# Designs tried in a protein design chat: VHH binders against EKC/KEOPS complex subunit cgi121 (cgi121). Part 71

Target 1, 174 residues: EKC/KEOPS complex subunit cgi121 (cgi121), of Schizosaccharomyces pombe (q9p7j3)
Amino acid sequence: MILPLFPETQVHVFVYENVSNCAAIHEQLISQNPIYDYAFLDAATILYKKQVYSAIIRALEDRRDEQMKTKTIHSEVILSLSPKTEISSAFRQFSMTKKSKNIVVVKIDSKLTEEEEFERLDKLVEGNRVEFSDEELQKLIDFKVLKKNYKLDPSTLENPLASILSSIALRGYS

## First folded at step 9 (VHH)

Design z25 (from z1 with S56Y; framework vhh_7yz9_2)
Fold by ESMFold2-Fast, scan of step 9:
Structure z25 (fold): chain B 174 residues (1-174), chain A 120 residues (1-120)
Amino acid sequence: as target 1 above (174 residues)
Amino acid sequence: QWQLVESGGGLVQAGGSLRLSCTASGFTFSSYAMGWYRQTAGNEREWVALITKSGYTTYADSVKGRFTISRDNAKNTVYLQMNSLKPEDTAVYYCTARSYSKYYPTEDYWGQGTPVTVSS
C-alpha cells in the first residue's frame, strides 16, 4: 500500500490466525534477529484496518519530525497504537507475546514486493494467513482487551472507531 | 569484565568443514541469545545465525542447510558447525551475545572475530 502523506513509503500488513509458534517468534523478536524486523501485534488488540493505518501514519510523522521515541519504525508503530506515550505499557498491551494465537504483522520500508514478503513470512509464521480486512479482524479481536487498552466506556463500545482513532492521533493527552 | 573468545577459524578447501566456538565469561550465558555475524573486506557485518536461550534457531538464506548453530550452557559456549564451505563464505566471523527483556534486549556483547578463508 501507498499512503497519501508518505507516497514513497512501502507498507505491507499481514494477518495470521491459529499461530502455533508464537513463543519461538517472540524470542527471535526480542533477540533483535534481523529477519524478524517487523511490527508483530497481537490480533486480540486490533479491530479495524484504520486502527493499524493510523498507528503507521503517526509513527511515520514522528520519524519525519525526528521525534521517534523508540529505535525502529516498527517499534514506533507499536507505541503509536497506545493512547499513552509510555513504551513498556504499549508493548505489554499491543505487541505479540509467547501466548498469542493470532497476529497482525506490519512491514514498513520493505525492499520486497507484497508477494515476496508473503513467501518470507510464511516460512517464519506457522499459522493460517487471512485477509487484512475489518471482517477478518473482527473474528480475532478480544473486546475485553480493546476496552481496557483504550479505556472504552459502555457508550463507546458499540461503535468504538472514532474513539480509537482519536486516542491514536492524540496520544499523550489521555 | 565480560569476554567472548572465538576459535576454530582457519584455511579450508571448498567443500570442507569447520567448527567455530565462542566461549563467554563475565555474564550469565544462559540468559543471552547467541549469534554469529560475518564481515568481508569492504562490506558491513551480515547476520549468519542465531540461537535463543530456549534453543530456537534461525539462519541466513545463504547458509541454511549448510551451517548449524548450537549451544552448551554448561560450558558457556556457542558453536557454528560450517559444512559444504564455499569461497563466498570467506569472512571474519563474529560471535555476539544479546541480553533479554520482555520486549527488547538491552545489552549486546561482541567478540574480536575469527578469520575463515575458503579456497577454491
Scores: ipSAE 0.025, ipTM 0.464, lowest interface PAE 6.0, mean pLDDT 86
Fold by OpenDDE, second read of step 10:
Structure z25 (fold): chain B 174 residues (1-174), chain A 120 residues (1-120)
Amino acid sequence: as target 1 above (174 residues)
Amino acid sequence: QWQLVESGGGLVQAGGSLRLSCTASGFTFSSYAMGWYRQTAGNEREWVALITKSGYTTYADSVKGRFTISRDNAKNTVYLQMNSLKPEDTAVYYCTARSYSKYYPTEDYWGQGTPVTVSS
């Protein structure tokens, strides 16, 4: 897909459930394997499509403004999900771990169609692809983790999206 | 104090084979992923192969089925067996050790490179 504000940047997002090889993927990531040039997110931490898109947009804005805090655009996406400025904290909060079972995978600057990119990614991920939708994400979310990551309280839980988006947008400005 | 020393490069005819070696010192070899890159004059350095600390191997599409990366932790050495070499494989080959923090990528360490020339 193409984001209106970034017409030159193609973005793809995929969701996998029941992934059996997260540990192997994780090791490739820490090895900085170029084949694994994606943002691998723990689906337990993602509730909305807009949450992911907001993080992507923030990362792209950071890149545009030459204000990236991390080494890669994909790592910047992970950072952008967090209300915290610490990179390590962001990764602990949102990045796929060896113990993850469900993941959200983001590709920035893709030269391939969504289907072509899926075929490429499907060789790396051993799991079941599901639709990237709020409905499917809602099935995979861990609300305890979500509440912790964004410091949600009873007053904000009625509309967690607003709080999440505000946290993403205002990171570093609080 | 980190040091990577490549060897094994040279001139070879198309269809021939070479085996590159990279010996590491100054760090805990077994804790790092090792890889090979190659570069031609005026071009960017391109990834060729990578082996994780646990032994997982991956290759660029251009070398799959022809190149094999391996490691010997006892010798602090990573190898690149190159078979069925082609003229387009001509480049300076660099060994790299991947440094990574617990959560995000950090710096790479490089050797000085070993030249490989494949004649047609």
Scores: ipSAE 0.020, ipTM 0.350, lowest interface PAE 5.1, mean pLDDT 90

Design z26 (from z1 with S56I; framework vhh_7yz9_2)
Fold by ESMFold2-Fast, scan of step 9:
Structure z26 (fold): chain B 174 residues (1-174), chain A 120 residues (1-120)
Amino acid sequence: as target 1 above (174 residues)
Amino acid sequence: QWQLVESGGGLVQAGGSLRLSCTASGFTFSSYAMGWYRQTAGNEREWVALITKSGITTYADSVKGRFTISRDNAKNTVYLQMNSLKPEDTAVYYCTARSYSKYYPTEDYWGQGTPVTVSS
């Protein structure tokens, strides 16, 4: 994928369902193993491709402007999914846990080709890779989690896309 | 107040071996993942090896099969056993403790480094 404001930035997004080794992945993530330098998201929190892209764009804007609040671009993506600038809350709300079953994985500034990233992640993740599409994401979302994370009311929950994107774009300024 | 002190570096011939040690103080060593990085002049630090708090090890491709990372929680020490050393392994080696809040990564702790020179 090419992003209009960041044409030199290589971005890959992968979706895995029925992941059986989330506890092992989580151990590597809290160990900050460089092999696991990706944003590992709980798919229960992601409803749209645009939700992920908006968080990526916001993280890249913050890096460009020297305003990152977290240690890495991948942790900044996790923060950028949250409507608030509180780091611990963002990670609790969006990051995968050892109890996660379906995950979304984001890689920014890959030093590997797309094919090499596919091969690498397939060795790290014990699950079924599915297409990064709104259709597949909608099979994995938990609407109670989504409502809580973005503070959606019943009227907004029926068509939440605009509200979610506004929350991401206006994080810290609303 | 935390400290990581590396030792065991030095000059060695190609094909030789060295064992690096890193002793930690000021924090609960057994709760942290430990790693080794190396740096040559004019280049950024390169990751070498990591051991999780449960003892799972991972290695950079350049050292896999030659280096072994291990830990001794009773001694608050992490080790890097380096075998079949090559001239390109010449670097200053840094030990690091991976700091993690309950939910997110925080700043790592770093030692001051120990130099390793491998002559051809």
Scores: ipSAE 0.584, ipTM 0.830, lowest interface PAE 1.7, mean pLDDT 89

Design z27 (from z1 with S56T; framework vhh_7yz9_2)
Fold by ESMFold2-Fast, scan of step 9:
Order: C-alpha cells, then sequence, then structure tokens
Structure z27 (fold): chain B 174 residues (1-174), chain A 120 residues (1-120)
C-alpha cells in the first residue's frame, strides 16, 4: 500500500493462520533479535485492514514529529493500536504471545521487496499465509478481545470500525 | 554501574581467526540476551550475532558459517569466535545486552568496542 503522507515508506503486511511456532518466535522477540524486527500482532485483535493502516500512519506521524515513545517503528505500531499511551498495556493487548495461533506481521522500511520479505518470513513462521483482507481477518478475530481492547459497548459492536479508528487517532487524548 | 567490557580484538591476516570476549557486570547476566554488532567508518552499526538466554543463536548472513557466538553464565561472559576472516570483517566490534520486560522491549546496553583489522 501507498501511504499518501509517506510515499517513500515501504509497508508490507502479512497474515499467517495456524502458526505452530509462536513460542519460538516469541523467544526471539523478547531477545530483540534483529531478524525478527517486525510488528508481530495477535490476529485475534485485528478486525480490519484500516485498523492496521491507521496504527501504521500514527506511528509514522510520531516518528516524523520526533515523538515516538518506543524504541523502534515496529514497537510504535503496536503501541499505536492501543487507545491508551501505556506501552505495557498496548503490548499485552495486541502483541503476539507464545499461545497465539494466528498472527499479523507488519514490516516498515524494508530494504527487500514484498516477495523477498515473503520468502524470509516463510522461513521464520511455521503457518499458512493468507491474504491481508477484511474477509480473512474476520475469520481470525476474537470479538471478546476486540471489545475489551477498545472498550466497545453493545451498540457499537455490530459496526465497530469508526470507534476503533477514533480510538487509534485519539490515543493519549481520551 | 552497568558495564560491558570487550577484549580480544587486534590485527589478523585474511583467513585467520580471532576470539572476542565481553564480560558483563552490574546486572543479572543470565537474564539477558547477548549480541555482537560491528561498525565500519562512515556506516551505521550492523548486527552480527545474537544468543538468547536459553542459548539459541542467530547470525547475520554475512558471517553465517564463519562466526560462532556462545556464552558462559558462570563467568558473565559472551564470546564471538571469528574464523575465516576477510578484509570486509574489519570493524570496531560492540557487545550488547538486551532485555525485555514481560510485555515490551527495554533499553539496550552497549560496550565500548574492540577494533578488529583484517589485512589482505
Amino acid sequence: as target 1 above (174 residues)
Amino acid sequence: QWQLVESGGGLVQAGGSLRLSCTASGFTFSSYAMGWYRQTAGNEREWVALITKSGTTTYADSVKGRFTISRDNAKNTVYLQMNSLKPEDTAVYYCTARSYSKYYPTEDYWGQGTPVTVSS
């Protein structure tokens, strides 16, 4: 995807289902292994493509404005998905865990093409790659997790997109 | 108070070997992943190797098969065994300690660096 405000920034998003090695990946993430410098998200927390892109845009805006609160752009994407500015809370809510089964992987500023990133990630992730689409994401979402993370009431749960995007855009003000 | 002290660098001929050591003090070494980076003049620091607290190792493609990272928790020391050295391995080598809070990455700690020069 082309981001109008960040046309020079390369962004790749991948979705994997039925991942069997999340514990091994998690060990590499907590070790801050540079090979694993991606945002690894639990797919149970992601309902829409726009949700992911809104977090990416917010993270890139914070980097542009020298206001990043975390160490890397990928950590900033994870933080930016959260309605609050608390880093620990955001990672607990949205990051992949040892028990995750389906994941969304974001790469920003790749020196590689999308195809080369596919090849690299397929060696790291033992699962089935699926299309990054609203249809595929809706098969992997956990609505209880989504409701809790964004504090959705029953009236918004039927069509939560606007509420989710507002929460991401208004992070730190509400 | 936290320190990482590198040693073992020097001048070596192409095809030779060097063993770098990095001794940690001021923190619980066994709780940290340990890594090596290198920096050449005019370039950013590039990652070389990492060893997790469980002993799992990973390497940059440029050194895979030639370098071996290991650790000795009793000595609070991480090592980098460098074999089949090439002139392009010439750099200042830095030791780093990496920690992760339960949910998010924390600050990296860096050593002062040890220079390695590989002659053709």
Scores: ipSAE 0.302, ipTM 0.692, lowest interface PAE 3.2, mean pLDDT 87

Design z28 (from z1 with S56W; framework vhh_7yz9_2)
Fold by ESMFold2-Fast, scan of step 9:
Structure z28 (fold): chain B 174 residues (1-174), chain A 120 residues (1-120)
Amino acid sequence: as target 1 above (174 residues)
Amino acid sequence: QWQLVESGGGLVQAGGSLRLSCTASGFTFSSYAMGWYRQTAGNEREWVALITKSGWTTYADSVKGRFTISRDNAKNTVYLQMNSLKPEDTAVYYCTARSYSKYYPTEDYWGQGTPVTVSS
């Protein structure tokens, strides 16, 4: 996918369900293994495609403006999903854990084609790939997790899109 | 006070072998992932090999099958066994320790580098 404000930036997003090797992947991520340089998100935290794209756009804006708070563009995507700028909190809220079962994987600035990234990830992730669509994401979301991460009340939880997108776009603003 | 001390570099003939060592002090070695990077003049540091806290190893494609990374937690030491060396392996080799929090690595430690020259 091409982003209108960042047309030179290659973005690939993959969704996996029933992943059995999250503990192994997590250990590679905290070890900063370059092979695993992706944003690995817990699908329990992602409700919409627009949620992921909003975080990607915010991370790219922060990189453009030389205001990244983390080491890589991929960790910046994870931070950008959070309504506040606290790194450890954002990773606790949105990053995959050893106990995750379903994951969303983001790759930015790939030197590989989408097909090649798919072949690479298929070897790293022991799970079933599903379409990156609102329909598939809504099967994997945990609404209790979503409510806690975005501080949503029960009435907002019925139709949370605008609140989530505002929280991502206006992080650090009034 | 933390320190990473590298040793074992030097001059070797193509097809030969070297074993690099990196001894850590001032932090809990067994809690860190350990890795090796290398740098040639005019180029950025490139990753060579990594061994995780639990002993999981990964290698760059250029060294896979020739290099072996290992660790000895009792000696606070990580090793890089380099076999079938090629002139293209000539570089300064850097040891790194990857600290991690429960959620995200917070700090990396780097050694001073040890030069390896492979002649034909």
Scores: ipSAE 0.026, ipTM 0.490, lowest interface PAE 6.5, mean pLDDT 86
Fold by OpenDDE, second read of step 10:
Structure z28 (fold): chain B 174 residues (1-174), chain A 120 residues (1-120)
Amino acid sequence: as target 1 above (174 residues)
Amino acid sequence: QWQLVESGGGLVQAGGSLRLSCTASGFTFSSYAMGWYRQTAGNEREWVALITKSGWTTYADSVKGRFTISRDNAKNTVYLQMNSLKPEDTAVYYCTARSYSKYYPTEDYWGQGTPVTVSS
């Protein structure tokens, strides 16, 4: 996938449900295993494709502007999902944990086709791949977590996407 | 060869001010974005402020309005002016230099850190 604003950057997004080895993946991430050079998100925190795209775009913009707050583009994606500037908070809010069951995996700067990247990732993730769509994400979301992460209230719940995107876009500007 | 040396840390009362300095050597200072991070024992290092090569600044929400990052390329030094300090600002503060390629971050350098303690 190519983003219009970043035509030279290839991005792939995958969704897995019923992942049995999140704990093992988490250990590899802690160890900074280069084979696991992805952004691993907890699917319970993701409601829209545009939410993920917005975070990716924000991260890429940060890199472009030499304003990355984190060490890697993938960690920057995780940070970019959060309305908070604190990295630790963002990771607690959105990153895959050892207890996660469903995950969204983002690869930035891929040199592979989507299929090739899938084959590579499939060796790392023990779960079922599902379509990256709003419909599938909606099945995996924890609304309690979503509401907490973005401080959604009855007024903003009418259009949660707008609130989420605003939070992502305006992080650090309030 | 490269080196970042922080200074200016110490003990200060709540509401007080400190000015941290980070002097770079062994690399082309003007080619790097500079930043300050802080870390407390048992916690992950968190970013505090960044300044690009062109002087564009950004701050964590927790320090916005209180801290100011600046740089002097002639002196190869980046500064962090910390005003209205709070006990929660207590941490070891680290200076970082980040080099960007067209698409990727290419180099990260870190200093040894300078401790800041804010008493109640």
Scores: ipSAE 0.419, ipTM 0.768, lowest interface PAE 1.0, mean pLDDT 93

Design z29 (from z1 with S56H; framework vhh_7yz9_2)
Fold by ESMFold2-Fast, scan of step 9:
Structure z29 (fold): chain B 174 residues (1-174), chain A 120 residues (1-120)
Amino acid sequence: as target 1 above (174 residues)
Amino acid sequence: QWQLVESGGGLVQAGGSLRLSCTASGFTFSSYAMGWYRQTAGNEREWVALITKSGHTTYADSVKGRFTISRDNAKNTVYLQMNSLKPEDTAVYYCTARSYSKYYPTEDYWGQGTPVTVSS
């Protein structure tokens, strides 16, 4: 996908359900294996496509402005999903774990086409690919996790989009 | 304090083999993932191989089936066995040590590099 403010930046987002090898993927991620240079998110934390894109845009803005707080653009995406600027909290809240079952995978600055990235990821992820759509994401979300991560009250939880996007955009000010 | 010392590089003919070694000191070797990168003049460093603290290995597609990474925790040493060498493998090879973090990528330790030249 082309982002209007970052037209030169190639962005791919993939969704996998029923992933059976999350423990193996997690081991590769914590060892910083370059073949796994993606943002691996727990789908239990993602409700909307706009949530992911808002985090990507914030990460790209921070890179453009030389204000990244993490080592890679992909770790910056994970940080950018959090309403706080604390790195360990963001990873605990949004990054996939050994116990994850459904994941969202983000690739920025790919030298490969979307089809070539699918071929590569299919070799790394033992699960079923599904469309990156609000409909599919809503099947995978855990509302208890979402509520805790964004500190939503019951009334906000019924229609959380604006609150989530504001939390991402205003990260560090609230 | 910390140090990574590479050895085993040199000149070899295409189709030949070399074994690179990297000995670590000044940190708890067994707690780190170890890797190899290579760099040719005018190009960015290219990842070659990684071995985790549990012994799982991964390789770049360009070297898969030809190179083998291994480690000896008793000797604080990581190895890269390079077989069926090609002229395209000519590069300076760098050893890296990478700490584990579930929260963010940490700083890597780098060796000084060891040159490998593969003649056609």
Scores: ipSAE 0.016, ipTM 0.434, lowest interface PAE 6.2, mean pLDDT 86

Design z3 (from z1 with A33K; framework vhh_7yz9_2)
Fold by ESMFold2-Fast, scan of step 9:
Structure z3 (fold): chain B 174 residues (1-174), chain A 120 residues (1-120)
Amino acid sequence: as target 1 above (174 residues)
Amino acid sequence: QWQLVESGGGLVQAGGSLRLSCTASGFTFSSYKMGWYRQTAGNEREWVALITKSGSTTYADSVKGRFTISRDNAKNTVYLQMNSLKPEDTAVYYCTARSYSKYYPTEDYWGQGTPVTVSS
């Protein structure tokens, strides 16, 4: 994918369900293995494609403006999903854990084609890839997790998209 | 438990086509990456094509645009369609089932190989 505001930046997003090796992947992420330089998100936290793209755009804006708070663009994507600017909180809320079953994987600035990244990730992830679409994401979301992460009340939970996007766009503002 | 049986190799003239088949038994075929490698006398095996369990494919530069790898999970079979064959494609072709991780109970497995000869 090419974003209109960042046409120079190639973005790939992959969704895996029924992943059996999340604990092993999590250990590689903790050890900062460079082979795992992706944003690994728990699919239980992602309801819309626009949610992921909004976080990517925010991370790219912060990189452009030399305001990244984390070491990599991928960790900045994870931070950007959170309504707060606190790094450890964002990772607890959105990052894949050893208990995760379904994951969303983001790659920015790949040196590889999308097909080559598919091959590379399929070596790392033991699960079934599904289409990155709102339909597939809605099968994997956990609404209790979504409500907690974005502090949604019953009125906003009926149509949460605008609230989620505002939280991502306005993080760190009063 | 593992068995990979290749077929479809043989003699063909330059510019011709062959389809190689590899049928697996004794495991859940759909859970494994499948691939094709080839070996010329005196050289190490080189990879030709790979298909993941999700159906994504990758090809060596030397065969891209000419070869197509595909799989039929109902038949436990992986295929390599080889078009526009060149004398340089002459080799023994090997089917492989690749583990994603050491967490799978089996290691990577190889077929016995099927020879392909392309005459000029």
Scores: ipSAE 0.000, ipTM 0.069, lowest interface PAE 20.5, mean pLDDT 82
Fold by OpenDDE, second read of step 10:
Structure z3 (fold): chain B 174 residues (1-174), chain A 120 residues (1-120)
Amino acid sequence: as target 1 above (174 residues)
Amino acid sequence: QWQLVESGGGLVQAGGSLRLSCTASGFTFSSYKMGWYRQTAGNEREWVALITKSGSTTYADSVKGRFTISRDNAKNTVYLQMNSLKPEDTAVYYCTARSYSKYYPTEDYWGQGTPVTVSS
């Protein structure tokens, strides 16, 4: 996928359910294994495609403007999902954990087609790929976690997209 | 899948020495801070010695000068050399691995423990 404002950057997003090896993947991330150069998100924290894309765009803008707060574009995507400026908090809120069962995987600056990237990633993730869609994401979301992460109230929970996007966009602003 | 297996515990006379070993598997050993804790029945687990990824060591006051913690990343093993043992050192000793990242949450792993008994 090519984003209009970033035509030189190819992005791929994948969703996996029933992943059995999140703990193993997590270990590789801790070890900073370059083969695992992705943003691994807990699907329980993701409700909309636009949520993911907004975070990606925010991260790319930060990179463009040389204002990244993290070391890598993928970690910046994770940070960009959070309404908080603290990096560790963002990772606790949105990053895949050893206990995760469903994940969203983001690749920035891919040199491969979506199919080729999937083949590569499929060797790393032991789970079932599902469509990256709002319909599939809503099956995997934990609304308690969503509410906590974005401080949603009952009124905003009916249609939380606007609140989520505002939180992402206005991170760092009071 | 991860495991920490302690060994080297046993019965020793006061003033004697023991060397504990903890072998790790199922995770990247070099990426973790390692340590030893000990616990007696009815008491809380207490910190004994820690060693960072870079090899920096810290010790509880009660064991300073007597215990030495070290690690061998090639063998995925952390050691606790215990010299000049005292009866008050009697406890079950546990190996721990603590993940540390600037960004990712920390997690602690524990072994099953190895008993150390120091007789007077």
Scores: ipSAE 0.015, ipTM 0.259, lowest interface PAE 7.8, mean pLDDT 91

Design z30 (from z1 with S56Q; framework vhh_7yz9_2)
Fold by ESMFold2-Fast, scan of step 9:
Structure z30 (fold): chain B 174 residues (1-174), chain A 120 residues (1-120)
Amino acid sequence: as target 1 above (174 residues)
Amino acid sequence: QWQLVESGGGLVQAGGSLRLSCTASGFTFSSYAMGWYRQTAGNEREWVALITKSGQTTYADSVKGRFTISRDNAKNTVYLQMNSLKPEDTAVYYCTARSYSKYYPTEDYWGQGTPVTVSS
């Protein structure tokens, strides 16, 4: 799948459930191990495919415009999921932790095919890969986490898509 | 007022060995992952090896089985033992201390580099 505004950019998104080695992965991430150069997200925070793609597009726009706030495109994706521009807050809200059980993994600018990245990630992640689809994501979401991260009230929580996408698109403006 | 000082580079024949050292000061060494990168003229810096706070090691495919990274927290020093050196290992080698990228994505510490030349 090609992003309309960024047709030259390769994007792969993977979803893993029942991951048993999140503590080991987390240690590699805080060590900035280049083999782990992906955006590792806690699936408890992701409800829709469009949520992930909106954050990716925002990160790519910020890179194009030389306005990235973080060191890598992958950390910029994590920041871009947050309705605020506070880097540490965004990482606490959306990044996987040692206690995570289900994760969403994003790779941008891969020199590998999706199949080759899949093979690489399967060696790093001890869990079951599932389809990147709204149906699978909705099995892994924690609505209490989602509500807190996007400041959703009871009326928006029952149909939050537009509110989430607006928060991502308008992050840092107004 | 932080500092990373590399040493141990030099000239060596193909098939030979060198041990690089990097001594840190001005920060809590034991709290950082330590790594080695290398750079050839006209190219970007290439990652070589990493050792985590807990002592786990990871290597680039080009050096696996030949290079060994280790650390001595009492001496604030990280080492790169380079065996079976090849002409393509010729580069300036840089030591780096890696920050917590998850919560505080700030600039990492970098040394000034030490040159390694491997003759054919």
Scores: ipSAE 0.397, ipTM 0.742, lowest interface PAE 2.6, mean pLDDT 87

